VH-VL binders against Uncharacterized protein At4g14100. Designs and how they scored, part 24

Target 1, 181 residues: Uncharacterized protein At4g14100, of Arabidopsis thaliana (Mouse-ear cress) (q67yc9)
Amino acid sequence: DEPVPTPWPHQFHALMFMNYSGDLSMIDLWYDWTNGRNFNIIQEQLGGITYDLEWNNGTSFFYTLDESKSCRSGQLEVGILRPNWLDGAKYLGQQNVSGFLCNVWEKVDFIWYYEDVETKRPVQWIFYTGREAHIMTYEVGAVLEDEKWQAPVYCFNKEKKSLSTKGALSEFKGYKEKAAL
Short names: E, the ipSAE of ESMFold2; O, the ipSAE of OpenDDE; V2, 0.75 times the mean of E and O plus 0.25 times the DockQ between their complexes.

## First folded at step 11 (VH-VL; framework fv_barzolvolimab)

Design q6 (from q2 with light chain K92Y; at its last look DockQ between E and O 0.58; V2 from the best seeds 0.58)
Fold by OpenDDE, look of step 11:
Structure q6 (fold): chain C 181 residues (1-181), chain A 125 residues (1-125), chain B 107 residues (1-107)
Amino acid sequence: as target 1 above (181 residues)
Amino acid sequence: QVQLVQSGAEVKKPGASVKLSCKASGYTFTDYYMNWVRQAPGKGLEWIARINPSGGHTYYNEKFKGRATLTADKSTSTAYMQLSSLRSEDTAVYFCARDLKYGRYWSSPGYFDYWGQGTTVTVSS
Amino acid sequence: DIVMTQSPSSLSASVGDRVTITCQASQSVSSYVAWYQQKPGKAPKALIYGASTLQSGVPDRFTGSGSGTDFTLTISSLQPEDFADYFCQQYYNWPYTFGGGTKVEIK
């Protein structure tokens, strides 16, 4: 039988190095299925920090905490990735990646997923967009304190919300929908 | 209201260089990529390059590598494109256009929701 | 480069007509397709993104459909202000590329 991807722990923290055609960033990922929330804290290489906060009810916030006080929020049709979101993925075989022997799966039009054969930890994610995530650290059971999961008050401005909901954030539906299949 | 205001028309000789500007207002400049797209007379659209104003990272269409240079000034919310070694084929309307920098790492920006009014560049002997 | 083959290059239609424009990608671009409207002397205006999502402020007579390689922009009932050029675009992979355009003219 072909190997199957290891379901995500219900709670974990990961530090990821992201490369998008040379545009580099570090991402602090907090996955919390238990509380139905996911947090990506994105540090651009030579830029600022962007916070991507998503809830399992479909609500998402994209904001900064700097002087710009920028925020976009929207209601998506799907929530965060479920622990077994890779179920049904196509097994592609094994590859050596970043010094690890990995099992590789594909979810069509979404992601190539690389998992260390020995430890079953994620090693690399390559999205169909070309974005490459390298999983630098992987801490099972780690949880971000509740106080840090709050979007700032300016995220709840009705004008901003309406623009975001009807606009760019809808593109995330495609990714989440595909991942949920 | 989002506005992208571009510099005025340019007339250049072959071999010369041109530098166009695009001043952004009505939004956070660093929250969006800025792209440059051109349109030759009676022709379609051609993507030239993209810059991340936040860190200055650029990505170019191979066709323009070495000739096009994108820069951005965060303090003035202005994007620039310099095109060197101009040819008659470079005669076109040049647009700046933004695409959203999503907070989510698996998103794929690349559609342009707001455009500048365009700058006509004419290259002739 | 991904080639976006747009058809027809031009069409004539009357107010109230149903108009259909197609775009075929040389390879799968998933749903990373946008549609633009451009009027003479003006910049393109975004109509659709993500193949089927209507840009804010755009009338719902505009609809986008498709995935993979075949995409369609439909105007259910052409209005006087809809006579213009239309372009598709893929942003699945570098470099971003556009269709050749479709001119919608009054019959």
Scores: ipSAE 0.491, ipTM 0.838, lowest interface PAE 1.2, mean pLDDT 91
Fold by ESMFold2, look of step 11:
Structure q6 (fold): chain C 181 residues (1-181), chain A 125 residues (1-125), chain B 107 residues (1-107)
Amino acid sequence: as target 1 above (181 residues)
Amino acid sequence: QVQLVQSGAEVKKPGASVKLSCKASGYTFTDYYMNWVRQAPGKGLEWIARINPSGGHTYYNEKFKGRATLTADKSTSTAYMQLSSLRSEDTAVYFCARDLKYGRYWSSPGYFDYWGQGTTVTVSS
Amino acid sequence: DIVMTQSPSSLSASVGDRVTITCQASQSVSSYVAWYQQKPGKAPKALIYGASTLQSGVPDRFTGSGSGTDFTLTISSLQPEDFADYFCQQYYNWPYTFGGGTKVEIK
């Protein structure tokens, strides 16, 4: 019997180490399916912090809190990743990753996903773009306080460039089609 | 309106160095990677390197590693490329071009939505 | 490096013609292909990304198609402003590479 990917818990916090060809960052991922929200707090190596705040109604913000006060916002046709977003992924067998025995799945044009066989926790995922996410901590049930989910007022200023749903989804084209069923 | 304005044409002799600039406006400079691409006369385009202006991380095409050096000045929203040990085959138009660092689901597409006008560098003895 | 082979290198066409330009990748690049337009003395302009997604502000007479190794840019009814150089780019893997370009000229 082929294993299936464990659905994401409805609420969790993960600290992720991201590596994009040596461009490094640490990301706090706050996933909150219960309240329809997802937050990535991205600290770039020797750089600034980018806040990626996503809502299940498709509202999307990428902002800073430093003196630049930047915000990119948009209204997208799809919400946050569902807990079962890996349903239908192609199983690739088992591999050892940094001493963890993992089950490995692929979603074409998107991701290779590595889950620890014993604990069912994510260990890493690798995007087709070459980004690698290494899961450093995984806190099931953790919840970020509600007041921290508020985008700053300058995200609601008119004439900011919006994210395109088609642009973002072209990178996940195969995944979107299968996940939409 | 997004603009990438590049420095003026350069004429150099073999063995010299050149430093090109690209002034960004109309967007938050640190939200995008800055790339450098060149086009020699009668030849195709070559990607040279990119810089993350936020922390200064650079990634170079192996062909140019050791000769190209990318820097960025956040206070002036200006990216720079220095190319050393110039040869006649380095005669080209040099472009800066940006690509988005973060989209949804940790994505970064890698295509260039805005380009500078180009800077002609001529290397001849 | 992934080689992008673009065809034709040049073509002549009249206003109103349908124009087709192709790129072939030396290995699969999935859908990670972009198309650019460049007029003499001007900055290149993005037309298409993700093989088929139209960049904002680009007229819908431009269409992109393909996946894997074979990609096509089509201009359904050529306009006077469309006489330019066109090139494709893959962004699937490092280093990013470009097609050799296609010059579209007035007959």
Scores: ipSAE 0.682, ipTM 0.841, lowest interface PAE 1.5, mean pLDDT 88
ESMFold2 (binder alone), look of step 11: mean pLDDT 92; pTM 0.937

## First folded at step 12 (VH-VL; framework fv_barzolvolimab)

Design r1 (from p1 with heavy chain M34I N61A K65Q, light chain Q24K; at its last look DockQ between E and O 0.67; V2 from the best seeds 0.00; counts 0 for: chain humanness VH .573 < .576)
Fold by ESMFold2, look of step 12:
Structure r1 (fold): chain C 181 residues (1-181), chain A 125 residues (1-125), chain B 107 residues (1-107)
Amino acid sequence: as target 1 above (181 residues)
Amino acid sequence: QVQLVQSGAEVKKPGASVKLSCKASGYTFTEYYINWVRQAPGKGLEWIARINPSGGHTYYAEKFQGRATLTADKSTSTAYMQLSSLRSEDTAVYFCARDLKYGRWFSSPGYFDYWGQGTTVTVSS
Amino acid sequence: DIVMTQSPSSLSASVGDRVTITCKASQSVSSYVAWYQQKPGKAPKALIYGASTLQSGVPDRFTGSGSGTDFTLTISSLQPEDFADYFCQQYKNWPYTFGGGTKVEIK
């Protein structure tokens, strides 16, 4: 009798406005389950752009395309979010969010997920950290051209010291493993 | 080789201001927030504020709003904190510390993996 | 603000002893707790994050546990270099807050 969250389409593009206690950003999310890849392009307010490129084999890149030519890479045990990643989420009932009546689910230590009751489209995600992402556009079936998914060559330069991602990725790994099961 | 090197000790009179620096090296400066934390003599740690060096966004603990000012200079990879209207109660060691902005799925650990050596600020009449 | 209540404020122990330090949060912080070691006149050093994950380079005699509101740091066999102050920190909710600290003295 509980509503069931709508599985993610296999390919889509969303523009998200994210607010982290006044630290604002716009995010292009390209989700591509068909090719096992997920891309967040994060433009910080009056700041730089961070490219978060994730692969289903666990390869993870965080890089810039400015003069710094920064890249942090790692290998994770878990791939990208699967279309049915909300399976087993705890239903919290309905809530009005900015004039949208939403069904709300929680994945503990990860996210609160708000889905429009009428259209079944995502409206908002609140990450465990308090980051609030508002879905501004939602374009089902959109595909980013293959050339844009290529990590820059300096992600593979061993002379440049890579910053450790162990702490951040380790913490998130716990969520991912529970969600994937 | 991550390093946060802070400016030297300061002795100030009540009512003065102090500006502390924190020079980062061994990592990409804009990938991390810089936080400021203080420790009064014989006391625990108190978080003051943080800055996102990328765009300069700041967030302050309520008791320091209006008195603390954080800035960052990307060209020198240096963060600054200015504390105004000093009182004797502001006598403390002031640390800078970093935390990662983005992990996978917008995770942010929020713990401080590297700290500066601290700057002692003494406020006495 | 989430209050982190740390206990005990101080303790004395001998080399080889098992030492346990606790932190209680005023509301659930899930597993978002870190533990720091601070030696006199030095900056804090991260020991544990995520309540139970060891920071790289930290000896395995340090163990963290807990979830929700109750957290512990355990040193299974105290060594002379473990004389220090220890602090917990929650990072579930803004602003970040710290426990009052525990001074560990070697007898």
Scores: ipSAE 0.764, ipTM 0.847, lowest interface PAE 1.0, mean pLDDT 88
Fold by OpenDDE, look of step 12:
Structure r1 (fold): chain C 181 residues (1-181), chain A 125 residues (1-125), chain B 107 residues (1-107)
Amino acid sequence: as target 1 above (181 residues)
Amino acid sequence: QVQLVQSGAEVKKPGASVKLSCKASGYTFTEYYINWVRQAPGKGLEWIARINPSGGHTYYAEKFQGRATLTADKSTSTAYMQLSSLRSEDTAVYFCARDLKYGRWFSSPGYFDYWGQGTTVTVSS
Amino acid sequence: DIVMTQSPSSLSASVGDRVTITCKASQSVSSYVAWYQQKPGKAPKALIYGASTLQSGVPDRFTGSGSGTDFTLTISSLQPEDFADYFCQQYKNWPYTFGGGTKVEIK
């Protein structure tokens, strides 16, 4: 039988190095299926920090904590990725990546997923968008303290313009639905 | 409410340089890429380059590498493109346009939801 | 570079007509295709992204379809304000490239 992707732990922390055509960023990923939430803290190279907070009820926040106090929020039709979101992915065989022997799976038009054969840890994620994520650390069971999950107060301002958020969320919605299937 | 307002028309001689501006408003400047696209008279659209206003990272089409320079001023929410060693073939309307920078891992930048009004650059001896 | 071959280069149609414009990519671009409308002296306006997602504020008479290499923009019932130039774009690979354009003229 072909190997299947290891379901995500219900809770984990990962530090990722993201490369998008040379545009580099560090992503602090907190996945918390147990509490129905996901957090990407994105440090752009020589740039700012963007916080991407996702709830399993479909609510999403994209905000900064700098002087701009920017926040976009919206409601998606789907929640966070389920632990077994890679189910049905096509096995492509084994490949050595960054010195790790990996099993490789593909979800067409979404992702190439590289998992270390020995430890079952993710090593690399290559998205069809061109983004390449290198998993730098992978801590199973790690949980971010509750107070760190709180979106800033200005995210809940009714007067906040959300026109640009709607556009961004609509694009993201389509891909998330595909990934959730 | 989202607007990209570009600088006025330019007339240059061959060999000269031109610097165009694109002032953004109605959104957070650093949350979107700014792209530059040109259109020669009666011709199609040609992508030139992209800049990340947050950190300043740029990506150029090979055709324009070394000749086009993108910059961005976060304090004024203004993007700039300088094009040097101008030639007659550079005569075109130049557009700035934004595309989504981040929508988690799944979103793909590269389509342009808002455009500037365009700047006409004429290169003639 | 990925070449987007757009067809036809021009077409004549009447109000109420169904109009179809196609773009063929020289290699697969998945669903990373956008469509734009451009009127004389104006900047392009986004109509479709992700091959089939309607841009906010765009009438639903505009529809995009396709994946891989073959893409289509359809106007179900042409309106007077729809006479313009239309362009496809791929944003799967660098450099981003556009189709040659289609002029939709009044018959």
Scores: ipSAE 0.706, ipTM 0.890, lowest interface PAE 0.7, mean pLDDT 92
ESMFold2 (binder alone), look of step 12: mean pLDDT 91; pTM 0.934

Design r2 (from p2 with heavy chain M34I N61A K65Q S107L, light chain Q24K; at its last look DockQ between E and O 0.55; V2 from the best seeds 0.00; counts 0 for: chain humanness VH .573 < .576)
Fold by ESMFold2, look of step 12:
Structure r2 (fold): chain C 181 residues (1-181), chain A 125 residues (1-125), chain B 107 residues (1-107)
Amino acid sequence: as target 1 above (181 residues)
Amino acid sequence: QVQLVQSGAEVKKPGASVKLSCKASGYTFTEYYINWVRQAPGKGLEWIARINPSGGHTYYAEKFQGRATLTADKSTSTAYMQLSSLRSEDTAVYFCARDLKYGRYWLSPGYFDYWGQGTTVTVSS
Amino acid sequence: DIVMTQSPSSLSASVGDRVTITCKASQSVSSYVAWYQQKPGKAPKALIYGASTLQSGVPDRFTGSGSGTDFTLTISSLQPEDFADYFCQQYKNWPYTFGGGTKVEIK
């Protein structure tokens, strides 16, 4: 009776417009489950570009390519989002959102997810903290060339730490744990 | 060795303004929001506002809207808060604190892992 | 605004004692709660985030628990350096709000 969320395609590219209480950014998301990798290229409004490169073995890099050449790296017990990461989400019915008729699901304490009823494409998702992602493009099967998945050398001149999803991760525990489960 | 070093104590009269500084070191300044939080004598903590140093976006608690102004200078890794129309109830220790903008899965945690040492502002005549 | 009601306001304890501090949110904040330690004249120091996750470098005698509206911070065996003020914070909704604090004093 109730629809279930469509699993994510194994490879896709999406352009996302992010809004966090007026703090705006554009994100290029390259999702590649086949090769165990996920890449977000984050352009902040009137600000810099942050590269978020994630691997299914838990290796995580957040870096810049500007003159600062910064990198924050870590080793996490949880990999990238699985295609079926929305399994078990609570169905909330249909809603018109931004001119799209969507099925709506909630992963309690984490996210509301909006999927176009007709095309089964994601339209938006809204985190419990109020950050909103609006999907502007959705290119199923798109692949980013392998050389662009290379973290800069200065990511490897820093100490790496192997941390569990339940360990002392300085960034967050609740958000990551909920997303991974 | 993350550090947030704040400017020295201020004594002001009612109606004046004060501008506080918070110099960051030991991390990439634009990776974190800078928040301002105050603590009146013998009281708990009260969040004032935050700034995204990357583009300068600000968000203020309604109580401080129009009186507090946050700025950031990327070249010196320094955040500033100006508080105008001071009242005696603004007497407090003012802290800057950082929180991470992006964690994994597009999340920002919203808790403050490092704080400045605080700046005492006394408003009296 | 979400009100964080913290109790007790103060307590007296001896080295080695087990101490429990509670926070109650006026509405559900899920697990978006942090705990801070503040010594007199110093800045707060993060202890716990996500209700139960220890911040790096924090001793394991500190334990956080709870979800929804009711949260606890437990110190299993007080040490001399643990005599301080403790605050909870919710970070689910704007504005971020803090509990009123708990002063842990030497008995």
Scores: ipSAE 0.715, ipTM 0.837, lowest interface PAE 1.3, mean pLDDT 88
Fold by OpenDDE, look of step 12:
Structure r2 (fold): chain C 181 residues (1-181), chain A 125 residues (1-125), chain B 107 residues (1-107)
Amino acid sequence: as target 1 above (181 residues)
Amino acid sequence: QVQLVQSGAEVKKPGASVKLSCKASGYTFTEYYINWVRQAPGKGLEWIARINPSGGHTYYAEKFQGRATLTADKSTSTAYMQLSSLRSEDTAVYFCARDLKYGRYWLSPGYFDYWGQGTTVTVSS
Amino acid sequence: DIVMTQSPSSLSASVGDRVTITCKASQSVSSYVAWYQQKPGKAPKALIYGASTLQSGVPDRFTGSGSGTDFTLTISSLQPEDFADYFCQQYKNWPYTFGGGTKVEIK
């Protein structure tokens, strides 16, 4: 039988290096299926830090904590990835990636997923968008303190024009079906 | 509310340089890429380059590498494009346009939801 | 570079007509296709992204379809304000590339 992707732990922390056509970033990924939330803390190269806070009900916040106090928030059609989101992916065989022997799966129009054969840890994610994530650390069971999941108060300003109700996050419309999640 | 306002028309001689500006408002400047696209008279659209205003990372079409230079000023929410060694073929309307940077990993930026009004650049002897 | 072949280059239609514009990519671009409307002397306006997702504020008489290499923009019932140029774009691979455009003229 062909190997199947290892379901994501219900909670984990990963530090990953993201390359998007040379646009580089370091991302602290906190996945918390148990509490229905996901957090990407994105440090852009020579740039700022953007916080991408996602709730499984579709609510998302994109904000900064710098002087600009920027925030976009809104209701999206997609939640967070379920632990077994790779179910049904096509096995492509084994490949040596970054010095790790990996099982490789493809979810068409979505991702090539590389998993270390020995440890079952993710090694690399190549999205069809061209984004390449290199998993630098992988801590199963790691949980971010609850107080760190708090979006800043200015994200809840009803008068803020950056709310998705008027289109700040309108770009996400229809993507749930498109990604087959 | 989102607006991209570009600088005025330019008339240049061959070999000269031109620097165009694109002032953004109505959104957080650093959360979107700024792209430059041109359109020669009666022709289609041609993508030139993209800049990440946050860190300044740029990506150029091969055709414009070494000749186009993108910059961004976060303090004024203004993107710039300098095009050097101008030639008659560079005569076109130049547009700035934004595309989404953050969202989901499977969400690809690259479509342009808001555009500047365009800047006409005429290169003639 | 990915070539987007758009057809027809021009068409004449009447108000109320169903209009169809096609764009064929030289290689698969998945669903990373956008459609724009451009009126004389104006900047392009986004109509569709992700091949089939309607841009906010755009009338639902505009529909996009397709995946891979073949894409279609359809105007179900042409309105007077719809006479314009239309362009497709792929943003799957660098460099981003556009179709040659379609001029929708009044018959």
Scores: ipSAE 0.772, ipTM 0.904, lowest interface PAE 0.6, mean pLDDT 92
ESMFold2 (binder alone), look of step 12: mean pLDDT 93; pTM 0.941

Design r3 (from m1 with heavy chain Y111W I114P; at its last look DockQ between E and O 0.61; V2 from the best seeds 0.00; counts 0 for: chain humanness VH .573 < .576)
Fold by ESMFold2, look of step 12:
Structure r3 (fold): chain C 181 residues (1-181), chain A 125 residues (1-125), chain B 107 residues (1-107)
Amino acid sequence: as target 1 above (181 residues)
Amino acid sequence: QVQLVQSGAEVKKPGASVKLSCKASGYTFTEYYINWVRQAPGKGLEWIARINPSGGHTYYNEKFKGRATLTADKSTSTAYMQLSSLRSEDTAVYFCARDLKYGRWFSSPGWFDPWGQGTTVTVSS
Amino acid sequence: DIVMTQSPSSLSASVGDRVTITCQASQSVSSYVAWYQQKPGKAPKALIYGASTLQSGVPDRFTGSGSGTDFTLTISSLQPEDFADYFCQQYKNWPYTFGGGTKVEIK
């Protein structure tokens, strides 16, 4: 029988090293299914920090905290990844990744997922865009303080001059559900 | 309004260099990639290179590697492309174009919106 | 490099006609194809991305379809403003590459 991918814990923190054709970043991923939220804090190599804050009700924010006070926000039809989002993934067998023997699965048009055979921890996942995430730390049960999940005030604008009044922002258009939600 | 405004036309002799500019406005410059694409007269489009203005990372089409150099100035929201050792085949309209860096699920579409108005570079003796 | 072969290189059509332009990739690009419209002396304008998703502000007479290697742009009823050059682009692999273009001319 084929191995089944381990569901994600309901809450965890991972530090990831992301490589996109040499464009490097370090990412803190805070996954919090219990409170319906997912946070990627993205430090670009020699660059700035982008905050990717996602809610299970489909609310999505990409913002900065520097002087630019940039924010892109929108409402999407899909929430965050559910713990069993790998259900139905295609098993591809075992591969060695940096000395870790991994079971490998594919969710077409989304991700290749590498899980350590012995510890059942994620080792690597590669997005369909070619972004390679290497899991550097994996802390099951870790929870980020509630006040840190608050998008800054400039993500909320009553004027609607900078936001679409219908549908999601242009930057989110064309994103189709490619993950099991 | 999101806009990319490029520098004016250039006339160069073979062997010279040209440096083109692309000034961004209406959005946060460091949150998107800038790409350079050219179009020779009556020809299709050819991708040259991409820069991440946040950290300065660049990625070049092998055809242009060694001749093209991309830079970005965050203080003026301006991207630059220098092309050296010009030849008559480099006569073209050169465009800068914006590319989304991050979407949900770390998607990046790799398609361009908007484009600058283009800069004509003519190389002749 | 992934070669994008676009057909036809030109076509003549009348206002109201249905126009079909095809683009074939030399290897699978999944759905990572965009279509652009370019008028003489102007920059390209994005019409479609992800093979089939319509860009904001683009009329719904433009339709994209296909996956893998074969892609189609269809204009269901040509309007006077649609006479232009059209290009496909793949963005699955480096370098990004474009089709040779299709000139849509008034008959």
Scores: ipSAE 0.742, ipTM 0.853, lowest interface PAE 1.2, mean pLDDT 88
Fold by OpenDDE, look of step 12:
Structure r3 (fold): chain C 181 residues (1-181), chain A 125 residues (1-125), chain B 107 residues (1-107)
Amino acid sequence: as target 1 above (181 residues)
Amino acid sequence: QVQLVQSGAEVKKPGASVKLSCKASGYTFTEYYINWVRQAPGKGLEWIARINPSGGHTYYNEKFKGRATLTADKSTSTAYMQLSSLRSEDTAVYFCARDLKYGRWFSSPGWFDPWGQGTTVTVSS
Amino acid sequence: DIVMTQSPSSLSASVGDRVTITCQASQSVSSYVAWYQQKPGKAPKALIYGASTLQSGVPDRFTGSGSGTDFTLTISSLQPEDFADYFCQQYKNWPYTFGGGTKVEIK
């Protein structure tokens, strides 16, 4: 039988190095299926920090904590990725990546997923968008304290919603639905 | 309300340089890429380059590497493109255009909305 | 570079007509295709992204379809304000590239 992807732990923390056509960023990923929330804290190279907060009820916040106090929020039709979101992916075989022997799966038009054969830890995620994520750390069971999950007060201002936010969320919603299948 | 307003028309001699501006408003400048696209008279659209206003990272069409330079000023929400060693073939309307930067890892940047009104650059001896 | 071959280069149609414009990519671009409308002396306006997603504020008489290499923009019932140039774009690979354009003229 072909190997199947290891379901995500219900809670984990990962530090990722993201490369998008040379546009680099470090991402702190906090996945918390138990509490129905997901958090990406994105440090752009020589740039600012963007916070991407996602609730399983479909509510999403994209905000900064700098002087701009920017926030985009919206309601998506789907929640966070379920632990077994990679089920049904096509097995492509084994490949050595970054010195790790990995099993490789593909969800067409979404992602190539590289998992270390021995430890079952994710090693690399290559998205069809061109983004390449290198998993630098992977801490199973790690949980971010509750007070860190709160979006700033200005995110709840009704005046903060814009047409640009709607456009971005619409595109994101489409991909989330595909990933959830 | 979201709009990009570009600088006025330019007339240059061959070999000269031109610097165009694109002022953004109605959104957070650092949350989106700015792309530059040109359109020669009666011709199609040609992508030139992209800049991330947050950190200043740029990505160029190989065709324009060495001649095009993108910059951005966060304090004024203004993107700039300088094009050097101008040729007659550079005569075109130049557009800046906004591009989604982040919608989590799954989003697909690369489509443009909105566009600036365009700046006509004429290169003639 | 990925070549987007757009057809036809021009067409004449009447109000109420169904109009179809196609773009063929030289290699697969998945669904990373956008469509734009451009009127004389104006900037392009986004109509479709992700091959089939209608941009906010765009009338639903505009529809995009296709994946891989073959894409279509359809105007179900042409309106007077729809006479313009239309362009497809791929944003799967660098450099981003556009189709040659289609001029929709009044018959």
Scores: ipSAE 0.762, ipTM 0.903, lowest interface PAE 0.6, mean pLDDT 92
ESMFold2 (binder alone), look of step 12: mean pLDDT 91; pTM 0.938

